# VH-VL binders against q978t4: the designs that were tried, part 6

Target 1, 133 residues: q978t4
Amino acid sequence: MFDGSDLKNLFSLDGFLKTIQFEPEYIREGEISIIVPLRNNLLRIGEIMNGGAVMAISDAIGGLSAMTYPGIVNQVTVSFNTEFMRPIAKGPVRFISRVDRIGKSIAYVEVLVYDGENLLSSKSTGVYFLYRS

## First folded at step 19 (VH-VL)

Design bb3
Fold by ESMFold2, look of step 19:
Structure bb3 (fold): chain C 133 residues (1-133), chain A 119 residues (1-119), chain B 109 residues (1-109)
Amino acid sequence: as target 1 above (133 residues)
Amino acid sequence: EVQLVESGGGVVQPGRSLRLSCAASGFTFSSYGMHWVRQAPGKGLEWVAVISYDGSYKYYADSVKGRFTISRDNSKNTLYLQMDSLRAEDTAVYYCARRSSGYYYFDSWGQGTLVTVSS
Amino acid sequence: SSELTQDPAVSVALGQTVRITCQGDSLRHYYAYWYQQKPGQAPVLVIYGKNNRPSGIPDRFSGSSSGNTASLTITGAQAEDEADYYCNSWDTSGYHLGVFGGGTKLTVL
């Protein structure tokens, strides 16, 4: 099954995501949780987490949560929407993705982001096209 | 009731090895990141190493990198610290600690096991 | 720098208020966690996050932070509060929860 080593490997091979340090917190079928330190490269002016960084990390684990199901070998983002509910000034930042529905070719995913006080700070929804073996 | 029990400490000469164990009970061990923290006699706390819930992520303090290896066996609910090339400054009480989810503090500690490195 | 700096010792009269401080660059973007340690015992968490107390920790313990400084405040100090207090946080790189201050010995007079 897709595990924390697979997740680390996929981030490390990505030209953009390889700079994102994280610790896998848990992985279950349809669910990924990761711990992301709030490093300087993730900050915007005003010393809060960059909204683009929130979206990029959320999109990454959102799509990869579909790969926790058997038979899925790749995925690409079709649409992705984020509500930024609170600024994130202190980490570490917890990202939790959950698959709401998965079909033959499409997965619908939700990603929740919590700050260092464990306060829900953003919510994303994503739709992903699936490639199966 | 969460319990963490360290073992494997003792007296050893510099350059030798020891393996510490931490037996976990009262919680789902495989769901938690685990740490080692040490305290030299009369001194403060010093973090040593972390391992993620499944062992896919490990990280070490600079003072022990290349000499210590953290590992876990989730089927035995046991955390390990292999300590090679021991030095006098490694003399300490070694604690295993569970890291809480959400806030990521050390919410449970063992009683510690003493490692003494002397000739 | 990942260094967290604490004064090595602080005294307080019984029933008075004391503040123990912790300073370091990591505290700009991570909360301090505060541990109490009595002789021969493992540390016990007293404050986490912004100002949260674990179950069983008296209301007289509180935490605060501003800039690169975190503080543990004990109002109405009791004899049993005499202990070493450590602040703890993530290192500046944020890879792990592994930076401890040097500890502050609290003496209750």
Scores: ipSAE 0.650, ipTM 0.872, lowest interface PAE 1.8, mean pLDDT 92
Fold by ESMFold2, fold request of step 21:
Structure bb3 (fold): chain C 133 residues (1-133), chain A 119 residues (1-119), chain B 109 residues (1-109)
Amino acid sequence: as target 1 above (133 residues)
Amino acid sequence: EVQLVESGGGVVQPGRSLRLSCAASGFTFSSYGMHWVRQAPGKGLEWVAVISYDGSYKYYADSVKGRFTISRDNSKNTLYLQMDSLRAEDTAVYYCARRSSGYYYFDSWGQGTLVTVSS
Amino acid sequence: SSELTQDPAVSVALGQTVRITCQGDSLRHYYAYWYQQKPGQAPVLVIYGKNNRPSGIPDRFSGSSSGNTASLTITGAQAEDEADYYCNSWDTSGYHLGVFGGGTKLTVL
């Protein structure tokens, strides 16, 4: 099954996301949770987490949560939408993706992001096209 | 009820090795990140190492990096610390600690096992 | 810098209020966790996050933070509060959750 080593490897190979440090918290079919330290490279002026960083990490684990199902070898984003509900000034930041529905070619996913006080700070929905073996 | 029981401590000469074990019960061990924390006699707490729930992420304090190896066997509900090239400064009580979900504090500690490194 | 700095000792008269402080750059972006340790025992969490108490911790314990400083406050200190207190947080680089202050020995007079 898709595990934390697969997740770490895929981030490390990504030209954009390779600088994102994180610890896999748990992975199960249809769900990924990661712990993201709020490092300086994730901050914007004003000492809060960059909204683009929130979206990029959310999109990454959203799509990869489809990989937790057998037979899926790749995925690409079709659409992704984020609601920024609270600024994130304190970490660590927890990202939880959950597959709401998965079909033959399409997965529907949501991603919730929590700050260091465990307050829901952003919510995203995504649609991903699936490549199967 | 969560229980963590460390073992494998003892007296050893500098340059030798020891392996510590932490037997876990009362929770789903494979769902939690685990840590080792040590405390030299009469001194404060010092973090040693972390391992993620599945072993895919490991990180070490600079004072032990290259000498200590954290590992886990989820089929046996056991956390390990392999300590090589031991130094007098490694003398401490070694605690096994579970990290909570959500706020990421150490929510459960063992009673510790004493490692003494002396000639 | 990932260091957390605490005064090594503090005293409080029985029934009075005391504040134990912890300073470090990491506290700008992480909350402190506070652990109580009595001789021969494993540490016990007393405060986490902004100001949260685990079940079983008396309401005389509270936490606060401002800038790069976190504080543990005990109002109406009791004899059983005599212990070592450690702050804990993530390091500044964000690599691990293992940065501990040096500890503060609280003596209740």
Scores: ipSAE 0.617, ipTM 0.854, lowest interface PAE 2.0, mean pLDDT 92
Fold by OpenDDE, fold request of step 21:
Structure bb3 (fold): chain C 133 residues (1-133), chain A 119 residues (1-119), chain B 109 residues (1-109)
Amino acid sequence: as target 1 above (133 residues)
Amino acid sequence: EVQLVESGGGVVQPGRSLRLSCAASGFTFSSYGMHWVRQAPGKGLEWVAVISYDGSYKYYADSVKGRFTISRDNSKNTLYLQMDSLRAEDTAVYYCARRSSGYYYFDSWGQGTLVTVSS
Amino acid sequence: SSELTQDPAVSVALGQTVRITCQGDSLRHYYAYWYQQKPGQAPVLVIYGKNNRPSGIPDRFSGSSSGNTASLTITGAQAEDEADYYCNSWDTSGYHLGVFGGGTKLTVL
């Protein structure tokens, strides 16, 4: 459970994120941005980033962005949909999560992913159930 | 205007320590990842270390790992490089560099400060 | 760690075209950044991305990439282009961030 004491520790709450290298750009209330180097473990055939990896990272930071609000101690994904408009062939890959709406028990989150040319490559919409202290 | 000004360089003996500073102005320092890059006399550029916007993440080149420490004080708009156990091969001009947002290249460099490690 | 290699020195006649090439595995997944450095000065970005020039960089500078290579081309070299040129990219095998090539000294004849 997250006690909200230090937002810097948010990324340590997800075991999957611990397995990838990334640099945080900023953490704000309702917003997270990270830079993900395009490494071999994230690539599929054709030298393109794995779509599942894009979704997994997007979902992870999407949920964490909801936890930037006071009193949110946990969250679980209710639904997560990703549209891929471009293949990601060049990094670094920027993931930006934004909470569009937060209610008592539900948060709506958008995650945008940009490739090395700053082109929007994927867009995700996530719905998360919230646990409050 | 974005400005980066390095200081703290000088001549030191091997095994000694030195701390470099980089004073930033003309931009929101706390919003940017910062790097150190060095250049030995007559040699090429060598990446040294990076620190995230809030200092929560740090990475080092293998050549300096365990000896150098990158840090920052956002309240003072200052980047630091603590260099311990200095070696002759650490002799170089040390640049602080700002990583741009979006394309993530080094968009701003200081003038550099010379560190000379010699007996 | 990732490695970028480039020829240590090249020459070009005034007004002619020269290409400086950088090679490395990281370039398969990254566009190279190209920096120009003149004696006693800090590096200056001249090319980034697919083929982008920062403000103030002459249009005679251009960038290209293919496979595990990236190239900086100067079309119509000028005397002031004499400098050291470094390619740079993110490190995908070792370090989290940037690696530099060894640098290429460009002489304008």
Scores: ipSAE 0.905, ipTM 0.948, lowest interface PAE 0.4, mean pLDDT 95

## First folded at step 20 (VH-VL)

Design cc2
Fold by ESMFold2, last read:
Structure cc2 (fold): chain C 133 residues (1-133), chain A 119 residues (1-119), chain B 109 residues (1-109)
Amino acid sequence: as target 1 above (133 residues)
Amino acid sequence: EVQLVESGGGVVQPGRSLRLSCAASGFTFSSYGMHWVRQAPGKGLEWVAVISYDGSYKYYADSVKGRFTISRDNSKNTLYLQMDSLRAEDTAVYYCARRSSGYYYFDSWGQGTLVTVSS
Amino acid sequence: SSELTQDPAVSVALGQTVRITCQGDSLRHYYAFWYQQKPGQAPVLVIYGKNNRPSGIPDRFSGSSSGNTASLTITGAQAEDEADYYCNSWDTSGYHLGVFGGGTKLTVL
């Protein structure tokens, strides 16, 4: 099944995400959790996590959570929306993606982001088009 | 009851190898990241290495990179530290530690095993 | 050599209040964790996150942080509080929980 090595490999091959350090915390069918250190390259002016970084990481694991199901060989983002509920000033930052519904061609997912005090800091919803083998 | 029991410590000559084991019980071992932390006699704590829940991520302190290898066997509930090219400065009590979910602190520690590197 | 700096020793009279400090760049973006260690024993967590106590840790232990400094405060110190206290946090590179302070030996007089 899709595991932490697959996840690390996919990030390492991505031209943008390859600079993101993280540890896989757990992976289950329909669910990915990762631990992301709040390194300087993720900060915006004002010493909080860059909102674009939150969205980029959330989108990545959101789409990849569909690949925890058998038969899914690729996915692309159709729609993605993020609510920034609290600034993230201290890490590490936990990203949890969860598939809400998966069909033949479309997956609906949510991604929750927690700061270093384990406070919910952003919530995203995403829709992904699926390529099956 | 969460238990972590280290073994494999002893006296060894510089340049030799030693493998430490940490037997885990009382929790789902395969759900937790695990660490090694050491403490030289009379000195402070020094972090050594981490391994993710499934072994897909490993990271080491600069002082041990290239010489130490962390690993785990989830079917045996056991964490390992392979220590190669041992040096006098590696002399310490070695603790295995479980990292909590959520806040990522060390919520359980073993009793430690002493490694002495001496001629 | 430590990225987290602690005073090596501090004393407190029985029943009085003491503060142990920890200073370092990593604390700007990570909380400190505080461990108590008595001779011959493994460390025990006493404070994590902003100011959280694990179950079984007395209310006299509290934590605080500001800027690059974290503090452990013991109000009404008792004889059994005599121990070494270590702060711990993620390192400045942000890869792991790899930074411990040098430790502070607390003596209860």
Scores: ipSAE 0.675, ipTM 0.872, lowest interface PAE 1.7, mean pLDDT 92
Fold by ESMFold2, last read:
Structure cc2 (fold): chain C 133 residues (1-133), chain A 119 residues (1-119), chain B 109 residues (1-109)
Amino acid sequence: as target 1 above (133 residues)
Amino acid sequence: EVQLVESGGGVVQPGRSLRLSCAASGFTFSSYGMHWVRQAPGKGLEWVAVISYDGSYKYYADSVKGRFTISRDNSKNTLYLQMDSLRAEDTAVYYCARRSSGYYYFDSWGQGTLVTVSS
Amino acid sequence: SSELTQDPAVSVALGQTVRITCQGDSLRHYYAFWYQQKPGQAPVLVIYGKNNRPSGIPDRFSGSSSGNTASLTITGAQAEDEADYYCNSWDTSGYHLGVFGGGTKLTVL
């Protein structure tokens, strides 16, 4: 089944996401949680986490949470939206993706992001097209 | 009640090996990241290593990289530290520590097991 | 090695206020965690995050942070507060939680 090693491997193979360091916190069917250190390459001017980085990491684990179901071999983003509710100035940053609904071809996913004080700092929704074996 | 019990410490000569175990009970072991932290006699705390909930992520202090291996057996609720090529500087009390699921601090510590490396 | 710096010792008169500081680059982007350790015992968490006290830790313990500095403040110090105090945080590389300061020995006079 899909585990933390699969997750690490998929990030490492991605040309854009391979620079993102993280620790898998837990994985279960429909849900992924990762711990992301707030390293310099994730910061914007003003010493807060780059909003694009928040979106990129959220999209990655959002789509990959569909891979925790059997029979799904790939996924691509159809739409993705992020509400930036609070600046993230201190890490580590926790990203939690959860599949709200999954069908034959489409998954609906929510991603919640928490700062180093465990305060909800962003919320994303995503829709993913699924490729099944 | 969370319990962490270290074992396997002892007196050993430099260059030899020792394996530490940490028996966990009172919580779902496979849901937590685990750490080893050591303290040389009369000195401060020094972090040694971390392992993620499923073993997919491991990281070591520079002072022990290449010599120590952290591992876990989730079916036995046990954390391990394999210590090879031991040096006098490795003499310390070794603590097993659980990392909290939020805030990521050490919320539970074992009693420690003493490792003495001397000729 | 340590990238968090603490004064090695501080004294306080019984009933007075003392501040133990911790400095390091990682504290710009991570909170400090404060552990109390008495002789022969495992460390005990007293402050985490910005200023959170675990259950059972007296109200006289508080934490603060600014820039690359974190502080543990004990107001109305008691004899039982005599201990070593360690700050702990993530390292600057962000790969692990386990950077400890060198510790501060608090003596209550």
Scores: ipSAE 0.614, ipTM 0.859, lowest interface PAE 2.0, mean pLDDT 92
Fold by ESMFold2, fold request of step 21:
Structure cc2 (fold): chain C 133 residues (1-133), chain A 119 residues (1-119), chain B 109 residues (1-109)
Amino acid sequence: as target 1 above (133 residues)
Amino acid sequence: EVQLVESGGGVVQPGRSLRLSCAASGFTFSSYGMHWVRQAPGKGLEWVAVISYDGSYKYYADSVKGRFTISRDNSKNTLYLQMDSLRAEDTAVYYCARRSSGYYYFDSWGQGTLVTVSS
Amino acid sequence: SSELTQDPAVSVALGQTVRITCQGDSLRHYYAFWYQQKPGQAPVLVIYGKNNRPSGIPDRFSGSSSGNTASLTITGAQAEDEADYYCNSWDTSGYHLGVFGGGTKLTVL
């Protein structure tokens, strides 16, 4: 099964995502949780987490949560939307992706983001096209 | 109900090795990140290492990098610390600690095991 | 630096209020966690997050933070509160170093 080593490896090989330090918290079929330190490279002017960083990390683990199912060999983002509900000034930041529905070619995913006080701070929805073996 | 029991401490000469074990019970061990924290006699707490729930992520304090290896066996509910090339400055009580889910503080500690490194 | 700085010792008269402080750059973006340690025992968490108290910790313990500083306050200090107190947080780099302050020995007079 897709595990924390697979997740670390995929981020490390990505030209952009390799800059994201994180620890896998848990992975199970249809669900990924990661712990992201709020490092300086994730902050915007005003000392809160950059909204683009929130979206990029959410999109990454959202799409990868489809890879926790057997037979999925790749995925690409079709649509992604984020609601920023609270600024994130304190970390670590927890990202939880959950597959709501997976079909033959399409997965529907939610991603929830919690700040260092464990307050829900953003919510994303994503749609991913799937490549199957 | 949560219990963490360290073992494997003792007196060793500099340059030798020891392996510490931490037996976990009363919780689902494979769901938690685990840490080692040490305390030299009469001194403060010093963080040593972390390992993620499945062992996919490990990180070490600079003072022990290259000499210590953290590992876990989830089938035996056991955390390990392999300590190689021991130095006098490694003399300490070694605690294993469970990291809480959310907030990420140390919510459970073992009783500690003493490692003494002297000639 | 990622150091957490605490005064090494503080005294308080029985029944009075004391504040133990912790300073460091990590506290800009992480909350402090406060641990009490009595001789021969493992540390016990007393405060986490903004001002959260674990079950079993007396109401006289509270926490606060602002900027680079976190504080543990004990109101109505009792003899049993005599202990070493450590602040703990993430380091400024976020590499999962459990950064501890040097500890503060609290003496209840």
Scores: ipSAE 0.586, ipTM 0.854, lowest interface PAE 2.2, mean pLDDT 91
Fold by ESMFold2, fold request of step 21:
Structure cc2 (fold): chain C 133 residues (1-133), chain A 119 residues (1-119), chain B 109 residues (1-109)
Amino acid sequence: as target 1 above (133 residues)
Amino acid sequence: EVQLVESGGGVVQPGRSLRLSCAASGFTFSSYGMHWVRQAPGKGLEWVAVISYDGSYKYYADSVKGRFTISRDNSKNTLYLQMDSLRAEDTAVYYCARRSSGYYYFDSWGQGTLVTVSS
Amino acid sequence: SSELTQDPAVSVALGQTVRITCQGDSLRHYYAFWYQQKPGQAPVLVIYGKNNRPSGIPDRFSGSSSGNTASLTITGAQAEDEADYYCNSWDTSGYHLGVFGGGTKLTVL
């Protein structure tokens, strides 16, 4: 079963995401929640979380939530869309991904992001192509 | 009701080891991150360590890094702190604390167990 | 000292208002949590987030924050409010909830 150690390992092997520190909060089939500290390397000018960082972490967790299903060995993003609903000035930041539908080759995923006051701050939808064993 | 009960404290010599336990009840233990916080006699609170819900993430205060190990057994609803190479400055009451979901504060504390490190 | 600084002691006359202050760089990006501790007891959370009180905490307790400073205010202080008060937050690097202030002893006169 895909667990928090698998998640940590996949981030550590990624050339871009390896600098993102996080704590796995829970993992279930089709669901991942992580706690992301709002470190300086995630901030944009104006002391709020960089929108690109929100998208990158959301995309990563979204795609990896497909890996919680058996038989899936890789995934790649087909499309990804983010609504930035409010600025994130205080952390920690909670990212929650949920697979809405998974088929043989395609997964549809939603990612919700909450700020340090537990306010919904962004919502993303993603479509991922699946590689199966 | 949520209960956290620490045990395993006592008087030990410097350089020795001690293992603390925290028995949890009244909630789904495996759904929560857990912490140890200590308080030297007459002093303030000092955070010691954290462990994620499944044990995949652990982090330590610099003062104990390399000497203390946090762990959990979700089948026994128990949190542990293995304390090796104890020093006089480790003398404190040790609390286990549950971290809330959502806002991530300590919403439940045990009553603590005293560790005294003295020659 | 810690990355969060508090005055070691403050006093308030019974029925008057007192403000306990906590300062640190981490508070620019994390909320402070406030814990009350009476002798021989475990800490009790009194304020979290911007200004949220747990169930059972009297309305006389409130919190505020601005910049790198957080404050706990007790309006109409009562004798049972005499205690040590700790602010707590994530550390500056954001690794975790690893920072407590040194504590403020509140004396009610």
Scores: ipSAE 0.593, ipTM 0.854, lowest interface PAE 2.1, mean pLDDT 91
Fold by OpenDDE, fold request of step 21:
Structure cc2 (fold): chain C 133 residues (1-133), chain A 119 residues (1-119), chain B 109 residues (1-109)
Amino acid sequence: as target 1 above (133 residues)
Amino acid sequence: EVQLVESGGGVVQPGRSLRLSCAASGFTFSSYGMHWVRQAPGKGLEWVAVISYDGSYKYYADSVKGRFTISRDNSKNTLYLQMDSLRAEDTAVYYCARRSSGYYYFDSWGQGTLVTVSS
Amino acid sequence: SSELTQDPAVSVALGQTVRITCQGDSLRHYYAFWYQQKPGQAPVLVIYGKNNRPSGIPDRFSGSSSGNTASLTITGAQAEDEADYYCNSWDTSGYHLGVFGGGTKLTVL
């Protein structure tokens, strides 16, 4: 069980993230940033990033960002909504998660995704139920 | 002012080890991914290794994998490259380079330190 | 590892235009970064993104891309532009920013 003492191991808590290549950019209380290179497994027709992949990665780091707070040992997605502003054709892809509000049992998280030209490509809003120690 | 200063280069025989250091100043070192890039005399640039901001993520070029180890001490603002089992083809000027945030290019380079592997 | 290829040497007359092209599979999904290197010096970034110049880089430097290629163009070459130019990109084989072209030596005549 995650006790919040070592944020370096935070990404190991998600099996899906283990299946994709990414580099952590930073982890802070309430914030996570990762760099995702564009690979074939992330591309759809038209040679652009799969929207489902964008959402899945966003949801994963969104939840993990809530776990950066002391005492949070687990979380589950209650709702997750994504708006796509533009297709992602060039990488690397930057995912930035920020906890906007954290209560006793619920956290509200925003995840922004930027393409290789540093343009905002998608914005997600996630709500997570929190488990505390 | 961002500054990167490599050190530790010198002449060494094949099979020996050498450790390079890169002293960083003028920025929050712990916030950046760092790279090593080398350049053999009269040759082109060759990427060597990357390490994430906290050292949790490392990758190496195939040419050095299993022999070189990249590491960092954020408390000392220092990047390291441990080079073991050195070969003649490892002879090069070794640069440490900072990766920018946002566009992710190499935005800062040291002046390099020369490593010469010769029998 | 993926590779980037570029001509080893090109020449340009003073005041004329020269284009240095880089080719590689990684360029299909990444913008190339271009570095200028003069003897005894570290590389200096001259172009990034679609066509962005860092501060201090003259506007005669420009970048473009198409398919699996990227190009650095110098419009109105100056004597001080004589240098080695390297393209760089993320390596889709797993090395972040882990691929450089072989370099192009630009001679200004």
Scores: ipSAE 0.899, ipTM 0.946, lowest interface PAE 0.4, mean pLDDT 95

